# VH-VL binders against Protein cereblon (ohgt), part 11

Target 1, 230 residues: Protein cereblon (ohgt), of Drosophila ananassae (Fruit fly) (b3m1f2r157to386)
Amino acid sequence: LSRVPGVDYLEHILFPGEVLPFMIDGSLFDDEMPGLDGLIFGVGFPLMQPPEDNPHKLYGVTCQVYEKGESGRQLVFYKSRALQRIVINCDDIQGPPQYIARNPTSKCFSKVKILPEYFLPEPLKCVDMGSMSRFRDIPSMRDKYRRYQLSSTPWPADACQEYAYEEIVERARKKLEIHKIDTMPRCPIQLSFWLVRNLHLTEKMMRLTFLTDSVNTRLQLIGSTLKEES
Below, E stands for the ipSAE of ESMFold2; O stands for the ipSAE of ESMFold2 at other seeds; V2 stands for 0.75 times the mean of E and O plus 0.25 times the DockQ between their complexes.

## First folded at step 1 (VH-VL)

Design t6 (framework fv_temelimab)
Fold by ESMFold2-Fast, scan of step 1:
Structure t6 (fold): chain C 230 residues (1-230), chain A 122 residues (1-122), chain B 106 residues (1-106)
Amino acid sequence: as target 1 above (230 residues)
Amino acid sequence: QVQLVQSGAEVKKPGSSVKVSCKASGYTFTGYYMHWVRQAPGQGLEWIGAINPNSGDTAYNQKFKGRATITADKSTSTAYMELSSLRSEDTAVYYCARTGYEFDYGTPFDYWGQGTLVTVSS
Amino acid sequence: QIQLTQSPSSLSASVGDRVTITCSASSSVNYMYWYQQKPGKAPKAWIYAASSLQSGVPSRFSGSGSGTDYTLTISSLQPEDFATYYCQQLNSYPLTFGGGTKVEIK
């Protein structure tokens, strides 16, 4: 399992792909700060229900620092980007989490579990009635073909993953401004996180979409929200 | 579009406390630091402290440490500065101002509230 | 604490004049920031990172300097430029401002 320096607390959910800007006051450490370029740290969400109902565990994300320009010696501004969903073991943290995240040179580390992102790459196959399609072109067999087709009516129209995915994307395009559409990821995993943030979902839906390890389930949850509101 | 709107003027007695609010709109409240600066009548600008609304982390000028408390409410996009044990020397206009996290050229206090006059008199 | 000393504390100038104000830090800073303040109004960000003009600031303004010495220059003073100008450092806590330079009409 992975280890990251410290943890900071956020009172809202931060999804992979989001930017988390922050400032470090070097005077708080009484030392020159080592380079923070590429530093990965943990961010926790104490207002979410604890993982496994264990009050000593916290859901969160890893964030990676990147630097664009020159910084002052005592007041340093950074940008970071959330990368992966994690579970933080609070029993492994030394000191207040909000302070530890401000002290990345500290040797205090949290043991974290990176949460998986499962995606089924193979869509459901909508099987054609190939053997019965031959009867459609025979006038005397049209009634048998029609009856067979009607008997297959219980097949759900949304059974095909590819169709459901396209429908979700199309519904999202109707709700989002055009300049945001240009930034929409094509990778389903990243797309699922991007959609949650940009569609202004309810707190309940944000929690549900964060908690699932299945990208397919996350996209279905998003799709259900879009369906009930549109 | 970006606006910082502060609470109205206050008249306080020596020894009391005052709490000034600064409501932000037109931007992502948690994406910017919020600073508090005061200016006594006819005098210059004096930095009180700052808060990161995202983390709740604060920094204070030692001159005000123990008397000033800066807080932020994410749900209302409002920052607060409470100053206790007021003295006549605390009579000033109190400003909130934001600054970005961008390290590209550094960021100034780019937007300021209109100011809140706090008068401490007996 | 980094002390910022502005000079002059005040000056009288006419429209069209070249005005230069200076800000000296008690120790080296990477950047300097300048604010314009008119009576009864909040300060406005004017110059950031020593030499970059804030959006909407006229091109007659310029900033320069490094280390401990920084300047703000107005190449041709206009009526709307009469104000008090403050320098600020963001390098060290506590954040500090200069004492201000009042630019007055002759």
Scores: ipSAE 0.000, ipTM 0.399, lowest interface PAE 18.2, mean pLDDT 74

Design t7 (framework fv_temelimab)
Fold by ESMFold2-Fast, scan of step 1:
Structure t7 (fold): chain C 230 residues (1-230), chain A 121 residues (1-121), chain B 106 residues (1-106)
Amino acid sequence: as target 1 above (230 residues)
Amino acid sequence: QVQLVQSGAEVKKPGSSVKVSCKASGGTFSTYAMHWVRQAPGQGLEWIGAIIPILGIAAYNQKFKGRATITADKSTSTAYMELSSLRSEDTAVYYCARSEYQDFYSGFDYWGQGTLVTVSS
Amino acid sequence: QIQLTQSPSSLSASVGDRVTITCSASSSISYMYWYQQKPGKAPKAWIYDASSLESGVPSRFSGSGSGTDYTLTISSLQPEDFATYYCQQYKSYPYTFGGGTKVEIK
């Protein structure tokens, strides 16, 4: 669990890495108050209630302010970036919003649960040990065999399917503009969110890719969408 | 090509529990949500809950939360719905159904044949 | 919870008639599904996303609507169309169904 100052609501899904620009009426600020630079806050999605059937919880993200722009004395513009997926317990929201507080120790807080990102490096499709045991006895292949053993942890039978990681990346390159491809992350966790942000996925696929804690599953879902011609 | 086959009819006494199964064949079982819906004799449809096996998550209608338990066995492509503390008003045909898409946020494209559960007096 | 009200609850019609049934939601939705159910059988998926016909559904069927009001229309009723039709919302939990509209032979 973590605490974040302030919670806001957004009618669409925001994935880690996305920019959320916003504007605040500067007349609510006192010249004595520190700015919002570096502030981490929560953003909840009212249309994304947890499947656990809790009416007072919402999926969301943490966002951090990274840029401030001024538009006259009355309006202040900020840019924030989504960082982590969270679950917000709406019953735990407390305090006034930071930007209207005169006392710098008085903050609006909410308890949130930060959701994990699980990634199994170098995933394999479901393969029997007999096929790979040949690598065990080859000295130059022992590191590859160990890698195979590590990636062959028992998991549910229907989750043994391998998605072609390199094939997913190749198919994405065919659909994206060259300048976007140049910014593509190589870390699978960041890549999975980057692909959702830059590919035109249906709302339902965006919901599924947001809900899963497994980066491997998220990439598999994205890959299945890329295989369909539309 | 997807087919859902449910277990046979059950007759239960008040206060007991019933567990209905739904075996899926064709398609991919683990990535689709499996829903449970009931229909009392001569009445309409009522959603009980659902599970997405690969995500390990289930959702329930508040009316049935605490009495209904929905589980899935991915190795046998079978979903289960157990309803406890049975009452006469639980007499109904219980259907399993699959989401049209790989999520909870869609309609039901394939349905099982139904399982009649009768709760005697 | 979103309540769905179907009207009429039942109607009697002859082969060749134009039949219209409505589904009204207690709050705005975008996610509407229609099912056809014949006596003794499971419901069958019929119309998704308010207006798109499922595979195998005859072209005499159509769906329309947005917001809170949705309609299923049969342009020229056939003998195999006598059934009960249900609307369903899938915008939020719990998913809810309309009370059904029974289309009977006159």
Scores: ipSAE 0.000, ipTM 0.434, lowest interface PAE 15.2, mean pLDDT 73

Design t8 (framework fv_temelimab)
Fold by ESMFold2-Fast, scan of step 1:
Parts: structure tokens; sequence; C-alpha cells
Structure t8 (fold): chain C 230 residues (1-230), chain A 124 residues (1-124), chain B 106 residues (1-106)
């Protein structure tokens, strides 16, 4: 996305679900302005470490324009929403349609790779909490601890996951205003990105949470930050 | 850490030109727009124009078009605003201000950092 | 061009008072921005995108509004809040500012 410097690069990290409002002044870009309604474009983050220490690749997100404001002679207001985490290949301007992002202020295309969001239900973490965990490290009690662990009637997966999220959600509620809490999603993937967007994280923590493909790890990183601040 | 430092006060005759400088530090100069805003004594704020420091493209308020020229020097991270054909009503404090080409939700403003201002006095 | 009208143009209030400043646009805008300016100083970014506080702004400040009507509220006025407050739209060029509201503390 080097075709129009300073437009498609952000010094901050933009997460999926976040709104990126922007204005295009035709005189500031000196290019024929494309039709932008529904356009998907890429936004790169030069300040993040390149993937695999490769200088020809850049972390970023895809954004889609969903709203257009009233256009003046040279200035138009747009709203876009970040959709997916990507890696942009700066050396390759061609790729399959599903991996192509366009700079909204130019006719240039870049090949992108969509980064996956892995979410695996945590296996029965609830069964290992409390006083019985103390027996794990005692040789004479290891068999008793393992028998307890194996014989425990598991709660529904939803109950254990909801409990883990409630711990993080409760800490977040102490730092967030009521109107923001009302918009909190229940989907773990969306929740992980929503928490990053609505909490004041350090840039280092934002980079770490952006780089992980594991939703569970992202939530744990966020939870760790909330404990340090409280 | 982010700072905009402007040149010193100027006294000019009607019909002359003035060129005000704005030196940026603490951020990547070419990733932002630089706006110019003036404020006459006892009056409100008035937008003059802007430059995209990365591309050099400019935009002007029609009221100042033809008289104002905004430029940027990437090597010194300095923006300039030159106003020609000065009149007494051009007496004002002139500010440079860093702007985003988009409104960033994470606490970014259209004009988030301002210079200290440069008083330009036009007297006959 | 979009004209911004601020009300009131000036006000005097005591420490601890609730202060509300209104900004009305001649046509609909998506967001409003607010700046605080103290005598002899440059404006400071204060509230962005109608309701979000700039880093370092005390929590007693809040912003609200949409369309043509926006407000800045100070829930409990402090001596350091003595300043002129300006609204600004960046929706359409030329970018315009309101006339300012001067807040004086008795």
Amino acid sequence: as target 1 above (230 residues)
Amino acid sequence: QVQLVQSGAEVKKPGSSVKVSCKASGYTFTSYAMHWVRQAPGQGLEWIGAINAGTGNTAYNQKFKGRATITADKSTSTAYMELSSLRSEDTAVYYCARGHLYDYIWGEYAFDIWGQGTLVTVSS
Amino acid sequence: QIQLTQSPSSLSASVGDRVTITCSASSSVSYMYWYQQKPGKAPKAWIYAASNLQSGVPSRFSGSGSGTDYTLTISSLQPEDFATYYCQQSYSTPFTFGGGTKVEIK
C-alpha cells in the first residue's frame, strides 16, 4: 500500500470491528477519486515488526466503506469498518480476488493474506481450580489428584467459558462507561477485539494482542493487563 | 514530546508578504497534514488551508486562495505559510496545527497538536 | 460553507457549578470537535468525535450530540477551567469553528 504515502499507513493498530472514519480531499491526493461505496481496502501498520522478519511484508487489516457523507467540491467524508487481520505482500500486486485489497485513493492493488482467528473451547479448566490443585505437586497425592480430575462431572462447555469471560468482563466493567458496556458482544472472537478497542492498552500490549491468532491467548493477555492496572 | 515550534512575530507594511514557519518534532512529519489557522485580536478561529506533508498536495479556504501559499520541507520537517498582499485586517495570530486526514477513534483529533502561534501585525 | 453557532458567547459561573455549552451547525455534520484556549495561549484539543475526551482531559468534561446540535458539559467547574471553548467541524471544507464561549469563574 506504498502508492499513496501517509494515507494507508497508521501509526496506531486498528482492530477488527473498529470504525475508521476518514476524509478525502481530492486536491490533497491529486488522483481521480474512485467510487468508494462498499470498497474494501487495506491499511498497514509500519511500526509493527514485519512478519517472519521479512521487510517486504506488512501487518494490517482490511476495511470496508459502509457510509458516505455529503460531498463538498473537493472533500468527502467516509466511514469504514475494519473486518479482518491481514498480511500485505508489498512485492506482489496480483493475487486471487479474495486476497486483494485496494488503496482507496489510487488504482493500485496489493496481494494480502487473511490471518485466521483460532478459538478452541478450553477443556474443563474449572475442574482444576481450588484446594485440589495443591495435591498436583505432591507425589503421594498425584494419583488422588488425577482421579479427582478424571472423575469430575464436567459442566457444559458454555458454563466454563462463560465463567472465564465473566472474570475478564467484570474487571472491564470497572473501567468502562455504561453506554460502552451495552455494546459488548457475546461472541468470544468479537469480544476479544471489542475489549482491545475499548480499553486503554499500551502500544506493546496492542501489538501482542494483534499478533496472536488464538482468541483464548488474546483474552488472557487482556485479562493480565486489567489485573496490573487495578 | 510531539511539538510544533513557530517562527517569531512579524511587523509588515500593507501590500507586502509574510512567511511563517512551523517546525515539527517528535513524530513522522510525512504521515500527517499540517493546517494553518488564524485568529484576529478578539476574534474567533479561521481556517486558512492545509498541506499533506507526505505528498505536498494542498487545500485552501476560498477566502485565502490566490494569496496564501502553504509548503512543506521534508528534510527539515518544517511547514510554511506565506500570505501575500497584506492588509490591516490580516493582523492576527497565525497557528500551525497537526491534522489527520481521517478521524481516529483512539483519541485522535482533526487538529491534535498546535504551535504556539505567530503574531503578524500589518500597519500602515 | 457550514456555519457553527455557539451559545452562550460568554458565561460566569462559580466553582462547583455545572456548565453547558452548545454548538449548532447550519447543516448536519457527523462529528464535532472541541478546543480549550486560555488567554495568550494556543488552543488545545479537548474533545474529539463529539463525545471522546482527549488524553489528559479531566473526566468532569463530557461531550454529546449528533446531526446539527452538539454540547460540551463541565459537571463541576474548577478554577483551571477558565478558558474560551471552541467547537469545530471537519466534515466539509472550509473547516469552520464556532465563535467561542468564554467561561469566567467568579
Scores: ipSAE 0.000, ipTM 0.411, lowest interface PAE 15.1, mean pLDDT 74

Design t9 (framework fv_temelimab)
Fold by ESMFold2-Fast, scan of step 1:
Structure t9 (fold): chain C 230 residues (1-230), chain A 122 residues (1-122), chain B 106 residues (1-106)
Amino acid sequence: as target 1 above (230 residues)
Amino acid sequence: QVQLVQSGAEVKKPGSSVKVSCKASGYTFTEYYMHWVRQAPGQGLEWIGAINPSGGTTAYNQKFKGRATITADKSTSTAYMELSSLRSEDTAVYYCATYDLSGWYPEGFDYWGQGTLVTVSS
Amino acid sequence: QIQLTQSPSSLSASVGDRVTITCSASSSISYMYWYQQKPGKAPKAWIYKASSLESGVPSRFSGSGSGTDYTLTISSLQPEDFATYYCQQYNTYPLTFGGGTKVEIK
């Protein structure tokens, strides 16, 4: 999205896939409660550092309304889900930023840049060579294994092997409860955000995992958190 | 400069009605909700209701629903609060206020009128 | 409606003292305002969203809290700080205020 209605600021980081609930008092609207089903809006994080050389920019996410419930006196509860990481240009906010519940039909818009999720499968190809490690300790096979590893694994091989998708999944299984494991995504992009949402990470680690455009780097950062102490 | 200027003090008899005005300037009147709050002498603050000046939709504290009527005139950028069936307990300073209620907004926009004293006595 | 309870209702303090005012909500909230009101004047917005100072508010003021418990702290009380302070939730309608805390000179 190049423009999103409304810009709301949140004092904690929302990752894609996370739910953001909010409520609206229907009595405050011009004619009737506007249809918010499928509405996409922007949420910014003022505590995140600005992008390089852009102090008037703000990191955030887009959110989309997916569920509605009614409660009591004209109060309507909505659930939205974060979709994509964005950078908001604070200089291009048109109209005053407002909480969506007060004026969801507001023509407050902001120009946003959707941040990419880069995933390079080459590190995962290095994991395919792991099955050959069983030959490492066989004297007659050790040279064959070594030649195989050097010919098929890009240097540095140790870094590639350390960033193993299957190893990260296995480490996560040991840290998380069984009922959460059943909801774990298979897509590496979705998995990287799911892991951040379900693991207990420090604020510094949450910022680092949010700021990177590389899914490979995000998974590596998460994997380092799951490492056993040496 | 944002300013909210209210009408002058009033003395009313029990059972009558009072209509207080609030003239806004220095901002786009239709972009912000106008709220009404009262404060009895020596007491705390009590929210009466609000209006969206763009369409005239209103919200009221149930305690005042049926007695309070909030209206807005876009041509004069003026909001009104009328309270009917006045009782001695309605003696208070009445304020209009316009402010950003967004808890996610980093800078609040918060302005109050000077207040209008309404005294209800025989 | 969400009820706000302020404690204490009044306190006496000297210049230079650390003052803490508490506001407790009957339900979990995220959006809390604090107002300063001097005798004969309209309330003035002081702190918004629990911890953000309004423009012109001295740095000796701070706000904190989440859920149902919120506090306003003055680290070193000055003569101009003697006033009544009110908390207000803006999470749901009707908007509600705390009973106020009057900060008086000892």
Scores: ipSAE 0.000, ipTM 0.390, lowest interface PAE 16.7, mean pLDDT 73

## First folded at step 2 (VH-VL; from r3 with heavy chain F100S D101S Y102S; framework fv_roconkibart)

Design r3s (at its last look DockQ between E and O 0.01; V2 from the best seeds 0.00; counts 0 for: pae E 15.5 > 2, placed apart)
Fold by ESMFold2 at other seeds, look of step 2:
Structure r3s (fold): chain C 230 residues (1-230), chain A 121 residues (1-121), chain B 112 residues (1-112)
Amino acid sequence: as target 1 above (230 residues)
Amino acid sequence: QVQLVQSGAEVKKPGASVKVSCKASGYTFTNYGMNWMRQAPGQGLEWMGWINTYTGEPTYADKFQGRVTFTLDTSISTAYMELSRLRSDDTAVYYCARGSSSGDSTWFDPWGQGTLVTVSS
Amino acid sequence: DVVMTQSPLSLPVTLGQPASISCRSSQSLLHSTGYNYLHWYLQKPGQSPQLLIYLGSNRASGVPDRFSGSGSGTDFTLKISRVEAEDVGVYYCMQALQTPYTFGQGTKLEIK
């Protein structure tokens, strides 16, 4: 579990890759207090419905501050970027959480668990999730199972091409402006989050896509939305 | 599953005090502030103040300053509101409601079932 | 104190027809971050209030999509696209930008 120096509330879902601007009272820093530049912090989504109906779980993202702006008053403007999906046990929160949009006045910390991003070439509808040995016995999966076991790197983009990825990309291109298409990432993990933030999804679909650890399942959910609008 | 359960109705005489309890369940009590409202019979809602459930620091509406006290027992996830020197115009249903966070409590979800306090000679 | 004024105070509506409730504040409720600290509640007969809309336009969990909130600054509107029998009750707007938090007078919605 990783401890995040700060954790605050956000009233909407934020996906990895999105920018989160905020302002904080500069008077909270004196000459001996460090600023926020480069800081990694967490935001939780208390209004999100968790899948297990467990209100002691708080889902969110880590964010990293990458830009400190100038504000004309005592408030200091910052930009941050969401990095990783996390889950927090609410009982681990130390300090009074505040909404980041209300200019936090106190520090709040927690241990977080970083949620995985994984890719399986085919859906696991009929396999035991606790056993990877079933993949070695399926001929179409053996090469991908071996590469997954031997790789120390994130899932390569060419391994992701076999699963309906190209069809989803083409449907998205029909709905998006040209300048957005130029920023479309090649990595399926990044692509799944990029699609969510560039498409207009319902709140239910945004929740489902956020809570899914399987990149292929997330892309299928997004793809189903594109079919229904065409 | 998130629930606030308040203590039962009370009848008091002018000059007395009343203490209403609000027991929270189904969530981490110290992560959300507790707000108190009242509603006179047939009338609208009035905010009385709130308490930061992590620090125990209360904030009172000016109208109630000096007569109301908010307290907590975090070991049983319970908030209390005590109103002293009761007057006949304090007759109302008193509500607790969970605020949006413990550090800044602005919208309320859920509310308790309400506690009728009647002040009568 | 911020004064909240609702209109109308009584709203008889035919089932299936739209309804609209207005709320005005004596001061702007727009925070420097772009959020309006204006919330809407429904109190059904014999029940405690329930949150409908927070921050001007966001529906609370479990609230049907026929409810919508709009407006900014000092003028806000709650709309019901098609009124159902379960929508009967008193609707309140509330500002939460500055303490003390203050409610409008309430709008009683009834089926005619």
Scores: ipSAE 0.380, ipTM 0.712, lowest interface PAE 3.6, mean pLDDT 80
Fold by ESMFold2, look of step 2:
Structure r3s (fold): chain C 230 residues (1-230), chain A 121 residues (1-121), chain B 112 residues (1-112)
Amino acid sequence: as target 1 above (230 residues)
Amino acid sequence: QVQLVQSGAEVKKPGASVKVSCKASGYTFTNYGMNWMRQAPGQGLEWMGWINTYTGEPTYADKFQGRVTFTLDTSISTAYMELSRLRSDDTAVYYCARGSSSGDSTWFDPWGQGTLVTVSS
Amino acid sequence: DVVMTQSPLSLPVTLGQPASISCRSSQSLLHSTGYNYLHWYLQKPGQSPQLLIYLGSNRASGVPDRFSGSGSGTDFTLKISRVEAEDVGVYYCMQALQTPYTFGQGTKLEIK
């Protein structure tokens, strides 16, 4: 679990890589937070339905401030960029949460859990599990054995086609304006998030793609929407 | 299941006070403010104010300032509204409703079932 | 106080037909951050109000997609693309830009 200073609400889903501009009352700064330059904070999405209908889980992202903008009276303008997906136990929130779009006037903190990004760039080839099988029945090694099994199990041909991100990239190029294509990331992790935003997916698909820890599965979901429209 | 359950109907005489309870369940009580509304028979909705459930700081609509008091018991996830010096035109259904956050409360979801307060004569 | 004015106050509609409800505020509800603090509620007969639309145009969870909200500043509209029997009730707009929060007078939607 990680701790972040500052957790606020956001009324829509924000994906890693997106910019979040906001304004905040400069009177919230103190010795522990003398300004926001470089600060990593969290935003939660209270309006996104969590998995298993658990209202005590709050999904969100970390954001890092990278630019101080022009400000008026006592409000200070900042730009931040979403970095990582997170989940919060709502009972860990310290302070009164407020929507960042209303220029927060109170400090709000929480412990967060950073969600992983799993990426498997190529289908796995089948390998002989013989020497590794002896770890299967040892409790302390069982998790490592499961990870090895997943990495060494060949994917079915149909599943391999779904994880071929080059095909998804080509279909996306056909549907996107030329100017957007110039900004398409090459990193599969960044690409998966970029595609979700630029293809204007349905609210259901936005939620599903956010909740998935597997980059491969996220790209599959995106690819399925491209096939449905063509 | 996010749920707000209010206390039962009350019949009061003019000049008395009434205290309506609103028990929250299915969410972290202190993360969302509590708003109070009323609706006179056959009439529209009227906002009475709200209370920050983390700090306990109330905000009252001017019309009710001096007659209404919002309080909390966070140990049982319950908010209270007390209206004093009742008049016959205070006859209404009183609602609690969960606000959108505890630091700023702009939309209401869900609402309690309502509590009818009747002030006779 | 911000005055909220709805029209019409009574709206008889034939099943399956569209419906439109207007809400005007005496002051702009557009926050400096670009959001309109205008919300819509439905109170079905004998029930508590329920949130339909928040921040001008966003549907609350579980609200059918035949409901939509639009508008900005002082003029807002709630639309129902195809009225169903379950849509009967009183519709309220509410501003939440500044306290005291204020509701429109209500629009009673009935089936002809």
Scores: ipSAE 0.408, ipTM 0.724, lowest interface PAE 3.4, mean pLDDT 82
ESMFold2 (binder alone), look of step 2: mean pLDDT 94; pTM 0.962
ESMFold2, look of step 4: ipSAE 0.000; ipTM 0.419
ESMFold2 (binder alone), look of step 4: mean pLDDT 95; pTM 0.965
ESMFold2 at other seeds, look of step 4: ipSAE 0.006; ipTM 0.439

